# Designs tried in a protein design chat: VHH binders against BTB/POZ domain-containing protein At1g01640. Part 14

Target 1, 207 residues: BTB/POZ domain-containing protein At1g01640, of Arabidopsis thaliana (Mouse-ear cress) (q9lq95)
Amino acid sequence: MTEAEQKAAFLGGLVVSFKEQMHTDVLVKPGEEAPPIPTHKAVLAARSKVFRNMLDSDECKTSPEESITLPDLSHDELKSLLEFLYSGNLKAPYNQYRSLYLAADKYDISYLQDVCRNHFIASLSSRNVLDILELASIPCDTILKDAAINHIVKHMEEVVVPMKYETFVQRNPDLSVEITRAYLRETKAKAKDHGAPLNGNTRPRIW
Short names: E, the ipSAE of ESMFold2; O, the ipSAE of OpenDDE; V2, 0.75 times the mean of E and O plus 0.25 times the DockQ between their complexes.

## First folded at step 9 (VHH; framework vhh_3k1k_2)

Design Q32 (from Q24 with G103D; at its last look DockQ between E and O 0.61; V2 from the best seeds 0.61)
Fold by ESMFold2, look of step 9:
Structure Q32 (fold): chain B 207 residues (1-207), chain A 119 residues (1-119)
Amino acid sequence: as target 1 above (207 residues)
Amino acid sequence: QVQLVESGGALVQPGGSLRLSCAASGFTFSDYAMRWYRQAPGKEREWVAGISSSGSTISYEDSVKGRFTISRDDARNTVYLQMNSLKPEDTAVYYCAAKSYFDRNYDYWGQGTQVTVSS
């Protein structure tokens, strides 16, 4: 066992304190009617400056049970988020990743956002790439956005011919312009690699 | 009621500077990512800059990088766009937008402020 593995095992005891509710000092409430989750202020404040500010607020201090509420998360999503703060390992089912990705940006938990982003990049396909591009635009995530646009450019016909693309353009005209510009840059780069000048600009037809 | 009110638009010489402000009310400002968009006559509205709700993530459209700076002041419920080295191509109506993380039905838009760069 490496020293890094020994350190990780030693720190793993914090997860036990969460799961067994040992000496918790704050309640975290989801956005639905569900039991609050007992948690530790020190962990919340250490992992997120947003949570630190919430813990210092009058709303937390004036509640009967000292609590904070994360109104956009379900109980299961909240449990996954809180467990991640203790362990650094995301064991959530895939259907929670969209919410956790967005919560990571909202609550400034950059490592959680990185974990979710890497999963979305690894799962890119022509079937999901427009959804992932829309998702990336919400936190202005240029890493995920660039990965999605690069996939679209390499698979342009598969992505832009179906009717789904027309709906995407209506919802996201700014992103559709960025896709077109990225496609032209790749077409120009291919022309330079063969020594041939690019003769005109070509735009895919989406009718 | 929800309001986003842009201000600071003006006529400016090429190479000049201008600071836009967008004052927000009627919603929890600190829960929202904030954006600036612009629309020139005869063109589609386009994204210019964005800043996350915490202020930690900032992005710019390529043509304004190094010239424009977005910032936010949550105590004043205000987002800013500092615009330096202005060019005639920057002439547009500039819009402030509040972007919801979880539900686009709660996205909000201002009415815009005119920026004109002319010699």
Scores: ipSAE 0.548, ipTM 0.810, lowest interface PAE 1.9, mean pLDDT 88
Fold by OpenDDE, look of step 9:
Structure Q32 (fold): chain B 207 residues (1-207), chain A 119 residues (1-119)
Amino acid sequence: as target 1 above (207 residues)
Amino acid sequence: QVQLVESGGALVQPGGSLRLSCAASGFTFSDYAMRWYRQAPGKEREWVAGISSSGSTISYEDSVKGRFTISRDDARNTVYLQMNSLKPEDTAVYYCAAKSYFDRNYDYWGQGTQVTVSS
């Protein structure tokens, strides 16, 4: 085994402890009526200051079952989140990424937020870019917002012409203005680059 | 009842400082990103600053970067906007807004507070 493989195997031991529920000491409850997931306080506290604070709170200590509730996550989303906390690898289906992205922000799991963000940026298309822009606007994620706007500006016709854009504008007038401004900036910039006179001083060689 | 109440708006001289507060009630404050907007006379409302629910993500409009600071106190359900080096162009009604992480229909707005920067 390569050193890298050995290291991966070693780190994988923590994931196994989660999967096999080895010495779990806290229950994490989803927002839906679903089973809680046995977890480790130490892992939660290590990965999130918000979780640490929740665990240190009187509510958690006074609960008959040392438990915390994440009301915004389904059971499956919660499972994906928790698995990520142990592994550092996001194996969730795409349909969970929105919830996981927002949860990452809410619970101050910056690495998860980054992973989700990067995924959104890499998967930007004219079909999803407005949804992603709306999503980015919630936590005021300027990196994702800018990426989305830039994509829209480059593909303005594809994004603005469909009826979906009208619905978007009604829901997000501020974002629409930002898109328009960005488009204008780009148009002006292009106009300046093309207006550089080809000073073709082709002085006719008077033979 | 959901309420956002802005305070701290005043008349100040150019270069002055002002701190706005927005007290939230009637909803789970920790589940919302908080934002400041402003609307100058004859202009459209514009976004000024935002802070995520955890406070880990903060953003500003370009024109206020380096001058304004947004912060939140979850224990007091309050968001703040510290405004330094104020300019006449900052004159506007400033609005506090709460953006829900989970429901698009639960955006809340305050009534606004007037900030006037004039010599």
Scores: ipSAE 0.684, ipTM 0.861, lowest interface PAE 0.7, mean pLDDT 91
ESMFold2 (binder alone), look of step 9: mean pLDDT 86; pTM 0.876

Design Q33 (from Q24 with G50A; at its last look DockQ between E and O 0.83; V2 from the best seeds 0.00; counts 0 for: pae E 2.6 > 2)
Fold by OpenDDE, look of step 9:
Structure Q33 (fold): chain B 207 residues (1-207), chain A 119 residues (1-119)
Amino acid sequence: as target 1 above (207 residues)
Amino acid sequence: QVQLVESGGALVQPGGSLRLSCAASGFTFSDYAMRWYRQAPGKEREWVAAISSSGSTISYEDSVKGRFTISRDDARNTVYLQMNSLKPEDTAVYYCAAKSYFGRNYDYWGQGTQVTVSS
């Protein structure tokens, strides 16, 4: 076994402790009527300052079952989130990424937010870019917003012509303005680059 | 009742400083990202600054970067906008907004506070 494999196996022990519910000491509740997930306070507190504060709160301490609630997450999304906290690997289906991204921001799990962000950036298309832009606007993630806007500007016709854009504009007038401004900036920049006259001083060779 | 109440707007000279406050009530403040917007006369409302619910993500419009600072105090349910090196172009009504996560909750807006930068 390589040193890397040994290390991976060692780190994997923590994941096993979660899966097998080894010495769990807190229940994490989803927003839906679903079973709580046994978890470890130490892991939650280590991965999120917000979780730490929640755990230290009187509400958690006075709860008969020492539990915290994440009301915005489904059971499956919660499970994915918690698994990530133990493993550092996101193994969630794509349909959970939106919720996980927002949860990462809300609960100050920066690494998860980065992982989700990177995934969105890597998967940008004319079909999803408006949705991603809207998503990025919630926490005002400028990295993701900029990536989305840049993509839109490069593919303006594909994005603005479909009816989906009209719906988007109605919901997000501010973002529409940002798109327009970005497009204008790009257009101007291109015009300046093409307007540099090749002063080809082709001195006529006087034959 | 949900309320966002802006305060701190005033007339100041160019290069001056102001601190805006927005006091929130009637909702769980910690569950919302907070934003500042501004609207100048004859112009559209524009985004100025934002801070996530946890405070970990902060962002600014380009024209205010380095001059404005957004912060939040969850204990007081208040978001702040420290504005330094004010310019005449910063003259506007400044609005506080609360942005909900996950689309389950409504966004909330304040009534605005007037900031005027004039010599």
Scores: ipSAE 0.698, ipTM 0.861, lowest interface PAE 0.7, mean pLDDT 91
Fold by ESMFold2, look of step 9:
Structure Q33 (fold): chain B 207 residues (1-207), chain A 119 residues (1-119)
Amino acid sequence: as target 1 above (207 residues)
Amino acid sequence: QVQLVESGGALVQPGGSLRLSCAASGFTFSDYAMRWYRQAPGKEREWVAAISSSGSTISYEDSVKGRFTISRDDARNTVYLQMNSLKPEDTAVYYCAAKSYFGRNYDYWGQGTQVTVSS
């Protein structure tokens, strides 16, 4: 085992303190009727300045048991997020990644956002690319946005011919303009490399 | 009642500067990503700039990069757009918008403020 692996195993033991609820000092509540999750303030504050500010608020301090609420997450999503703060490894099912991606931006947990973004980039397909592009627009994630637009440009007919694209344009006229301009830039670059006329105009040829 | 109120739009000379403000009320401002859009006469509304709820992620449309700066002040529930090196092409009505992260709440739009950069 390398030194890096030994350090990871050593630090990974902090997950045990979360799972066994050893000396927890705050409760974190999901957005549904479910048991609050005992957690450590030090971990929350170290991983997110948003959580640090929530812990310092009058709302937390006036609770009979000190607590903070993350109203947008289910119990299972909250548990996945909290475990990630301890371990740095996301072991969530993929159906949680949309919520965790959005929570990562809202709560300023940049590494969680990177992990979720890399998953979405790896999973890009013509069936999901418009949904992923809309998702990227919420936190203004230009890395994911550019990856989605590149995929659309490379698979333009497959993505824009179906009726789903019409709905996307109605919701996102600005993004549809960006897609069209990106496609034209790619088409001009390919035509210049291969010498093809861009407009189909030709001079008369000798018969 | 939810309100987004833009202000600071004016007539300026090319090369000038303006600072737009958008004051928010009636919702939890710190939960929302904030955006600026603009619409020039006879054109579609276009995205200009965006800032995440925490302020950590900022993005710009290509034509305004390096000239415009978005910021937010959560203590004042206000988002700003500092516009420098203004060009006649920047003439438009500027709108602020609040975008919810999870779709559990509605997105909100302001009424707009006119910016005119004279030739």
Scores: ipSAE 0.441, ipTM 0.764, lowest interface PAE 2.6, mean pLDDT 87
ESMFold2 (binder alone), look of step 9: mean pLDDT 86; pTM 0.872

Design Q34 (from Q24 with S59E; at its last look DockQ between E and O 0.78; V2 from the best seeds 0.00; counts 0 for: pae E 3.3 > 2)
Fold by OpenDDE, look of step 9:
Structure Q34 (fold): chain B 207 residues (1-207), chain A 119 residues (1-119)
Amino acid sequence: as target 1 above (207 residues)
Amino acid sequence: QVQLVESGGALVQPGGSLRLSCAASGFTFSDYAMRWYRQAPGKEREWVAGISSSGSTIEYEDSVKGRFTISRDDARNTVYLQMNSLKPEDTAVYYCAAKSYFGRNYDYWGQGTQVTVSS
C-alpha cells in the first residue's frame, strides 16, 4: 500500500466514526420532520466557526438532547453536508448543490463553498447561467457572479433571446444592469482592438 | 414585526465621509445577507454593496469600490455602510435590505435615509 493510500485510509477512519455513530455527542436536526443525525461537536466546531458558536450557545447547552438545528436543509442535504465535513469530499447529487452552496456560506464553510462554486463554474451553460448568477448574488459571491456574467457576455444571444431572460430581468433588475454594463465594456474593448490601424505602410515599391 | 431602520444620512461636502447604519429587528438577522441600495432622483434603484450572512463574502458596485465599506454586527443586528470620498453622484436615498438565503423566507427593506453630497 502506498503512503498516499495509507494516509487516505487513516483519514477515512473519521468518516467511519460518523457512519457508525462512534461516540457521537450532538444531534444535528434538519428543517423538515426527519430524524436528527448524530454527529461530533469537535468536528462541527473544527469545520465551522458558526457551528462552534452555535454549540457554545446557551440554546445548545440547555437543550435536553444537545442539539443544533439547520432549518434550511433537508435531511438528505444535511447528511451530505455532514459527510463532507468528515471526508472533505462532496458526494452529493447535483440537485443538492444549490442548498449546499448556500449552507456553506451561511455556516462559513469556505472549502465547501469553493467546491460548489468550482462545480458551478465548470458546468456553466447558456441554460443554467442565469440561475447560477441569481444563486451567486445571494451570498454576494463575486467570483461566481463574475464567471456567470462573463459567460453571459460571451453568449448574449443565447441567453438574452429566450423568454427565460424576461422572467430573469423582472426578478433581478440589478443583475440585468450588471450584465448590460459588462457587455458594453466588452464591446468597447473589442472595438479598440480592431481600431488599431494596420499601419500596413506597404509603400508600393514603384518598380 | 420585521423592521429595518436606516440612519446616518446627511448633507456632506464632496470628499466628505458618512457612516450609515441599518438596525434590524423582528427576524433572525444572522440568517440573512445584508445589502445596501441607493436611488437617486429620477433614476432606478441600484445595488451598492452586499455582505453575506456570515460576513465572509463582500461585494461592491464598481463605482463605490475603494470608497465604501460594508460591515455587519450580528450582536447588534446592525449593518453599516462607511462612505468615504463622497461625490455628488453618490447623492441618493440609501436603502438597507435583508436577503434570505433560502426562498422560504421573505426579503425585507428599510424606508431609506437621504444622503446628499453638495458643495
Scores: ipSAE 0.744, ipTM 0.884, lowest interface PAE 0.7, mean pLDDT 91
Fold by ESMFold2, look of step 9:
Structure Q34 (fold): chain B 207 residues (1-207), chain A 119 residues (1-119)
Amino acid sequence: as target 1 above (207 residues)
Amino acid sequence: QVQLVESGGALVQPGGSLRLSCAASGFTFSDYAMRWYRQAPGKEREWVAGISSSGSTIEYEDSVKGRFTISRDDARNTVYLQMNSLKPEDTAVYYCAAKSYFGRNYDYWGQGTQVTVSS
């Protein structure tokens, strides 16, 4: 009805071409024994310079079926990734977000990484924050890392008292130092915000 | 079997420059994010810089930002750290590390190379 809806429907036809396997020209293989997923080279190359390089490589060109393999993704995760490349909308269940986040960095799909990052920021809790901080360290994602550390320093006792934190420190001594330094900065910032006002020499008359 | 070998550490004057190299072998280098860490005497090891497997995501610790540049050359299986405007506080053993993305493979560490910034 609206021009915006008509444009969206027009562009959405690319997703149909993926789902119905219309004129696909490459197979994308997951890391498990599962059917390859027919896909369009143009979409892969447009969304990722890493995929563009893989498609131009001798590995792809010499393959009898012309294929590329994403060895760290399950079939369902691969399907979610590929559909996202066509639609720009991530419709994956949340249990796939860790793998898709890591794949987004590995394959240089910055918008997918942003979508996953925003989900992790929105889902931060004292229960998951150490896991999310470890996750963010893999691609050196300073936005997610800072969000996780801010949560930790605001909930320091809840996060660092349980045994889970001791295990985290053993695995991540460098991150534990960063948490401690961030807590010190927050403590110093609170001291500046709560600085005492100047006390004058005035006093009320006791009469 | 797997090796990460750092080189290029030296004694330099404040304000000087060095380029560190880390040559990798025994694993698929292009699948790994690469990182530099450093450890000064009497201090904890700290992260310095990181670069994604594609090379598109690059991050630095605040004290080195603008002075250090990380890069990678997948054809040579090598990660570099260009260090400019060196300060005495940059004195440390510098370590190269390879981080796997999905935890299916081990993370790897080099043996380190000494950088000393002193008059």
Scores: ipSAE 0.403, ipTM 0.766, lowest interface PAE 3.3, mean pLDDT 88
ESMFold2 (binder alone), look of step 9: mean pLDDT 86; pTM 0.875

Design Q35 (from Q24 with S100T N105D; at its last look DockQ between E and O 0.49; V2 from the best seeds 0.00; counts 0 for: pae E 3.8 > 2)
Fold by OpenDDE, look of step 9:
Structure Q35 (fold): chain B 207 residues (1-207), chain A 119 residues (1-119)
Amino acid sequence: as target 1 above (207 residues)
Amino acid sequence: QVQLVESGGALVQPGGSLRLSCAASGFTFSDYAMRWYRQAPGKEREWVAGISSSGSTISYEDSVKGRFTISRDDARNTVYLQMNSLKPEDTAVYYCAAKTYFGRDYDYWGQGTQVTVSS
C-alpha cells in the first residue's frame, strides 16, 4: 500500500464513524418530516463556526435530544452535507448542488462553497447561466457572478434572445443592469483594439 | 411586521464620510444576506454591497471598492455601510435589502435614505 493509500484509509476512518454512527452525540434534523441524522459535535464545530455557535447555544443544550435543525435542507441534502463534512469529498447528485452551495454560505463552510462554485463555473452554459447568476447573487458571490456574467457577455445572443431572459429581467433588474454594463465594457474594449490603425507606413518603393 | 429602516443619510462634501444603518425587525435577521443598493436620479437601482448571513462573504461594486465597508451586527439586527471618500457620483437614495436563502421566504426592502455629495 502506498503512503497516499494509507493516508486515505486513515482519513476514511472518520467517514466510517459517521456511517456506522460510532459514538455520535448530536442529532441533526432536516427541514422536512424525516429522520434526524446522528452526527458528532466535534466534527460540526470543526467545520463550521455557525454550527459551533448553534451547538453552544442554549437551545441546543436544553434540547432533550441535543439536536440542531437545518430547516432549509431536505434529508438527502442534509445527508450529502454531513458526508462532505467528514470526507471532504462531495458525492452529491447535481440537483443538490444549489442547496448545498447556499447551505455552505449560510453555515460558513467555505470549502464546500468553493467546491460547488467551481462545479458551477466548470458547467456554465447558455442554458443554465442565468440560473447560476441568480444563485450567485444570493450570497453576493462575486467570483461566481463574474464568471456567469462573463459567460453571458460572450454568448449574449444565446442568452438574451430566449424568453427566459425576459423572465429573468423581471425578477432581477439589478443583475440585468450589470450584464448590460459588462457587455458595454467589452464592446468598448474590442473597439479600441480594432481601431489601432496599422500605420503600415508602406513607403511606396519609388521604382 | 417586517421592517427595514435606513438611517444616516445626509448632505456631505466631496471627500466626506457617512455611516448608514439599517435596522431590521419582524424576521430572523441572521438567516438573511444583507445588501445595500442605491438609486441616483434618473438612473436604475444598482447593487452597492453585500454581506452573507454568516458575514463570511462580503462583496462590493467596483466603483465603491476601497471606499465603502459593509458590516452587520446580528445582536442588534443591523447592517451598516461605512462610506468614505465620498464623491458626487455617490449621490443617491440608498436602500437596504434582506435576501432570503433557498427561496422559502420573501426578500425585504427598506424605504431608503438620501445621500447627497455636493460641494
Scores: ipSAE 0.751, ipTM 0.886, lowest interface PAE 0.6, mean pLDDT 91
Fold by ESMFold2, look of step 9:
Order: C-alpha cells, then structure tokens, then sequence
Structure Q35 (fold): chain B 207 residues (1-207), chain A 119 residues (1-119)
C-alpha cells in the first residue's frame, strides 16, 4: 500500500461521520418528497464553492432549520453525492452517473466530474456515443466531447445510418456540423499520410 | 414565462468594441449555464462562448479567444459578451441561450441582436 493510498484511506474514513449522522449541522433536501439528509457544513463548503455560497445565503439562514435543497437529484443520487464529498470514492450504481456528472458541474465538484467522465469515456460505444456527446455539451466538457467525436468519426457509418442520428441532429444541429467537420479533418489527415499534401484549414469548436 | 432579451448590437468599425447584454426572466437564473451563439448571413449558427451556472467554467470558440469575454451577473439576471478587436467576420446576429443541466430536450433562446463590423 503506497503512502498516497494510506492517506486516501485515512481521509476517506470521515464518511463514518456522515453515515452515522455524527454531530451534523445542516440538512440537505433532494428534489423529491424524501427525508432530508443530515450533513456537515464544513464538508459541503470545503468541497464546493457553490455549496459554500448556499450555506451563506439568507434562504439557508432564515429557514426554520438550516437547510439547502438540491432539486435536481433524487434521494439516492443525493446520498451518493454527499458520501462522495466525505470519502472521495464514488460507490454508486452506473445509472446515477449521468445525474452525478451534471451535478458535479452545477455544484463545481471537479473531481466527481472527472470520475464520471472517465467512466463515460471507458464505456463509449456506437450505441451510446451520441447520448454521451449530448451529455458532454451541457457542461462544455471538451475532454469528453473530443473523445465522443473521435469515436463517432472512427465508426461513422454505424453511428449516422440509424434513425437515432436523425433525432440527434434535430436536437443538436451545431454538434452535427462539428461531427461532419471532424470527419473531413480525419479524411484530410488520411490523404496526407497517403503522401498527398492538403491545404491547411482551421475550424472552431462548435458546442 | 421565460424570456431572454439581447441588446447592445450595433454597427462598428473594424477594431472596435461592443458589449452585448442578455437579460433573463421567468426562471432561476443562477441554476442555468449561459451561452452565446452567432449566425452570419448565409451560414449556420455557431457557438461563441459559454459560462457555467456558478461562473467557474468559461469556454470560448477559438477564433474569439482573447478578444471576447463572457461574464454573468446573477443579481441582475444578465449575461454579457464583451467583444474587443472586432473583425468583419464577426458580423452576425448574436443569440443568448440558457442551458438546462437536467431535463428538457431544448434550451431557451433569445431573439438575437445584430452586430455589423464594416468600414
């Protein structure tokens, strides 16, 4: 076990205070009718500038009990997010990853976003790549976007022939232009490697 | 109802500056990421800049990087685009958009404001 692994395990052990509700000082409410989750202000504020601002707001301070509401998360998604803030380990079923990825950007929790992004990159397939590209556009995540577009270009027929692509284009005309331009750049690169030089071009990123 | 109203578009000389504003109403502004797009005559609409709901993540299209600055003022429910060193190729209708993090298939869009850069 490395020193880095030992430190991570030690710091992650603070999750016991969350799970056993030890000395909590704030309630976090999900977007559904479900019990609020007792949490620690210090952990919330340390991990998210957005949560820090929410805790300082008049709405939190004037409520009958100090509370903040994360209206876009279910109870189970909220619990996964809060536990992650203590432990740094995401122990959530994969069906929560879309919501947690979006919450990570909304609440400025960059490490949670990185964990979710790495999962999406590892799971790329011709069946899911359009969904993942749409997802990446929401937080303007260039790492995930570039990975998705590269996959599409390498599997162009598999991705663009099915009717799912038509629906994608209707929702995302700008991204469909980016896919076409990326394919053209790949075609130019292949022609250049075959010994035929091409005129240079520049193409801006399209969100 | 949700409204996004752009303003500040004008005719300017090359090298000039403009500040565009987009005033938002009908939703909780601080929950939304904001985007600027533009559409030049005879061309498709293209993304220009984006800012996350917290303001901590900011992105620009390559051709405007270093010249344009996006910002938001949550107290005034307004997103801005400061455009410096304007070029004729920046001539376009500029649109403001609000991006939902969760739900909905479509974002909210403004009506646009015309920016024209010519001598």
Amino acid sequence: as target 1 above (207 residues)
Amino acid sequence: QVQLVESGGALVQPGGSLRLSCAASGFTFSDYAMRWYRQAPGKEREWVAGISSSGSTISYEDSVKGRFTISRDDARNTVYLQMNSLKPEDTAVYYCAAKTYFGRDYDYWGQGTQVTVSS
Scores: ipSAE 0.303, ipTM 0.684, lowest interface PAE 3.8, mean pLDDT 87
ESMFold2 (binder alone), look of step 9: mean pLDDT 85; pTM 0.863

## First folded at step 10 (VHH; framework vhh_3k1k_2)

Design Q36 (from Q30 with G103D; at its last look DockQ between E and O 0.59; V2 from the best seeds 0.00; counts 0 for: pae E 3.0 > 2)
Fold by OpenDDE, look of step 10:
Structure Q36 (fold): chain B 207 residues (1-207), chain A 118 residues (1-118)
Amino acid sequence: as target 1 above (207 residues)
Amino acid sequence: QVQLVESGGALVQPGGSLRLSCAASGFTFSDYAMRWYRQAPGKEREWVAGISSSGSTISYEDSVKGRFTISRDDARNTVYLQMNSLKPEDTAVYYCAAKSYFDRYDYWGQGTQVTVSS
């Protein structure tokens, strides 16, 4: 066994402690009426300052069961999150990524946020890009926003489809303006490269 | 009742500084990302800055980068916008907005006037 394998196996012991509920000392409750998940305060506190603060709060200390509640997560999402905290590997279905991404931001788990972000970027398509852009806008994630906008600009004809895009615009007027501006910038850049005399005078009055 | 109340808007000279505040009430402040927008006369409202619920993610419009600083105080349910090196182009009504992580509802303040003029 390589040293790397030994190390991985060693680190895997922590995951086992979670799965087998070895010496757990805190309950983490999901937002739904579902069973709490036994967890370790030390792991939560190590992975998130927000969790640390929650654990140190009077609410947690006074709780008969020493529990914290993550109301934003379903039981399954919570399980995925907690497993990630022990393993550093996200093993979740795609439908959980939205919630996990937002939770990562909310609870200041930057690595999880990065993992989710990277997944979104890698999976960008004309079908999901508007939804991802909307998602990115919540925590003001400029990396993900920019990636989404760039994708939209490159595939504008595919993204601007009836009903879907109108709905998006109604919900997200600011993002729509950003898309438009990005598209205009790209169009202008292309026009310069192809030597077309930009007839100077049409300052698009961006109202 | 949900309320966002902006304050701190004033008339300042170019190069001056101003600090805006937005006091939030009626909702769980920690569950919302906070944002500043501005609307200049005759222009559309534009995004200026944002801060995530945890404060871990901060972003700015390009035109204000290096000059403006957004921050939040969860104990006071308040978001701030420190504006330095103000320019006439920064003249606008500044709005505070709260974006929910869970709901598609945005809450908006009434705005505060910032005027940068010699």
Scores: ipSAE 0.707, ipTM 0.871, lowest interface PAE 0.6, mean pLDDT 91
Fold by ESMFold2, look of step 10:
Structure Q36 (fold): chain B 207 residues (1-207), chain A 118 residues (1-118)
Amino acid sequence: as target 1 above (207 residues)
Amino acid sequence: QVQLVESGGALVQPGGSLRLSCAASGFTFSDYAMRWYRQAPGKEREWVAGISSSGSTISYEDSVKGRFTISRDDARNTVYLQMNSLKPEDTAVYYCAAKSYFDRYDYWGQGTQVTVSS
């Protein structure tokens, strides 16, 4: 085990204080009717400037039992987010990754966004790439956007023939232009690579 | 209710600079990512720049990189587009847009005209 891995395991062990509710000092509420989750202000504030500002606000200080609400997350998504803030390990089912990706940008938790982005890149397919491209546009995530566009360009027929693409174009005419331009750049680049002059003798074939 | 008002569009000479503003009201500005789009006569509207709600993620369309700068001032509920080294092809109506992270609706302003001509 490397020194870096040992340090990560040591720091991640603080998640026990979350799971066992050791000396919690704030309640975090999901967007649905579900029990608030006891949490530590220090962890929230250390991991997110947005959470720090929420905790310092008059709204938090005037609420009963000091609470903050993350209205866009379900209880399970909120629990996954909070555990990640302690451990640095995302232990969530993949159907939560869209919400966690968006929350990571909204609450400025860059490492969570990186973890979710890497999942989306690894899962790219002709079936999901348009959805992932739309998703990447919300936080203007150029890394995920470029990965999605490159996949579309490599699989252009599979992506643009189905009706799903027509619906995508109606919603996203700007992105459809970007896809077309990316495809043209790729085809010109391949033409240059394959259009190199012949250096050999061009004698005609016999018979 | 929700209102986005662009301002600062003008006629300028090539090589000149302009600063566009977009004042927002009717929602919690700090919860929204903000974008600038433009539409030139006879062309489709195109994305120009974007900035996340926290301000930590910023991106630009290739043709404006290095010339345009997006920024936001949450105390004034305003997003800006500083446009330097303007070219005639930058001539367009510029729109700001607000994007929530979890809602399906985008909000748009009415636009401000930028004209770059000798």
Scores: ipSAE 0.407, ipTM 0.755, lowest interface PAE 3.0, mean pLDDT 87
ESMFold2 (binder alone), look of step 10: mean pLDDT 88; pTM 0.888

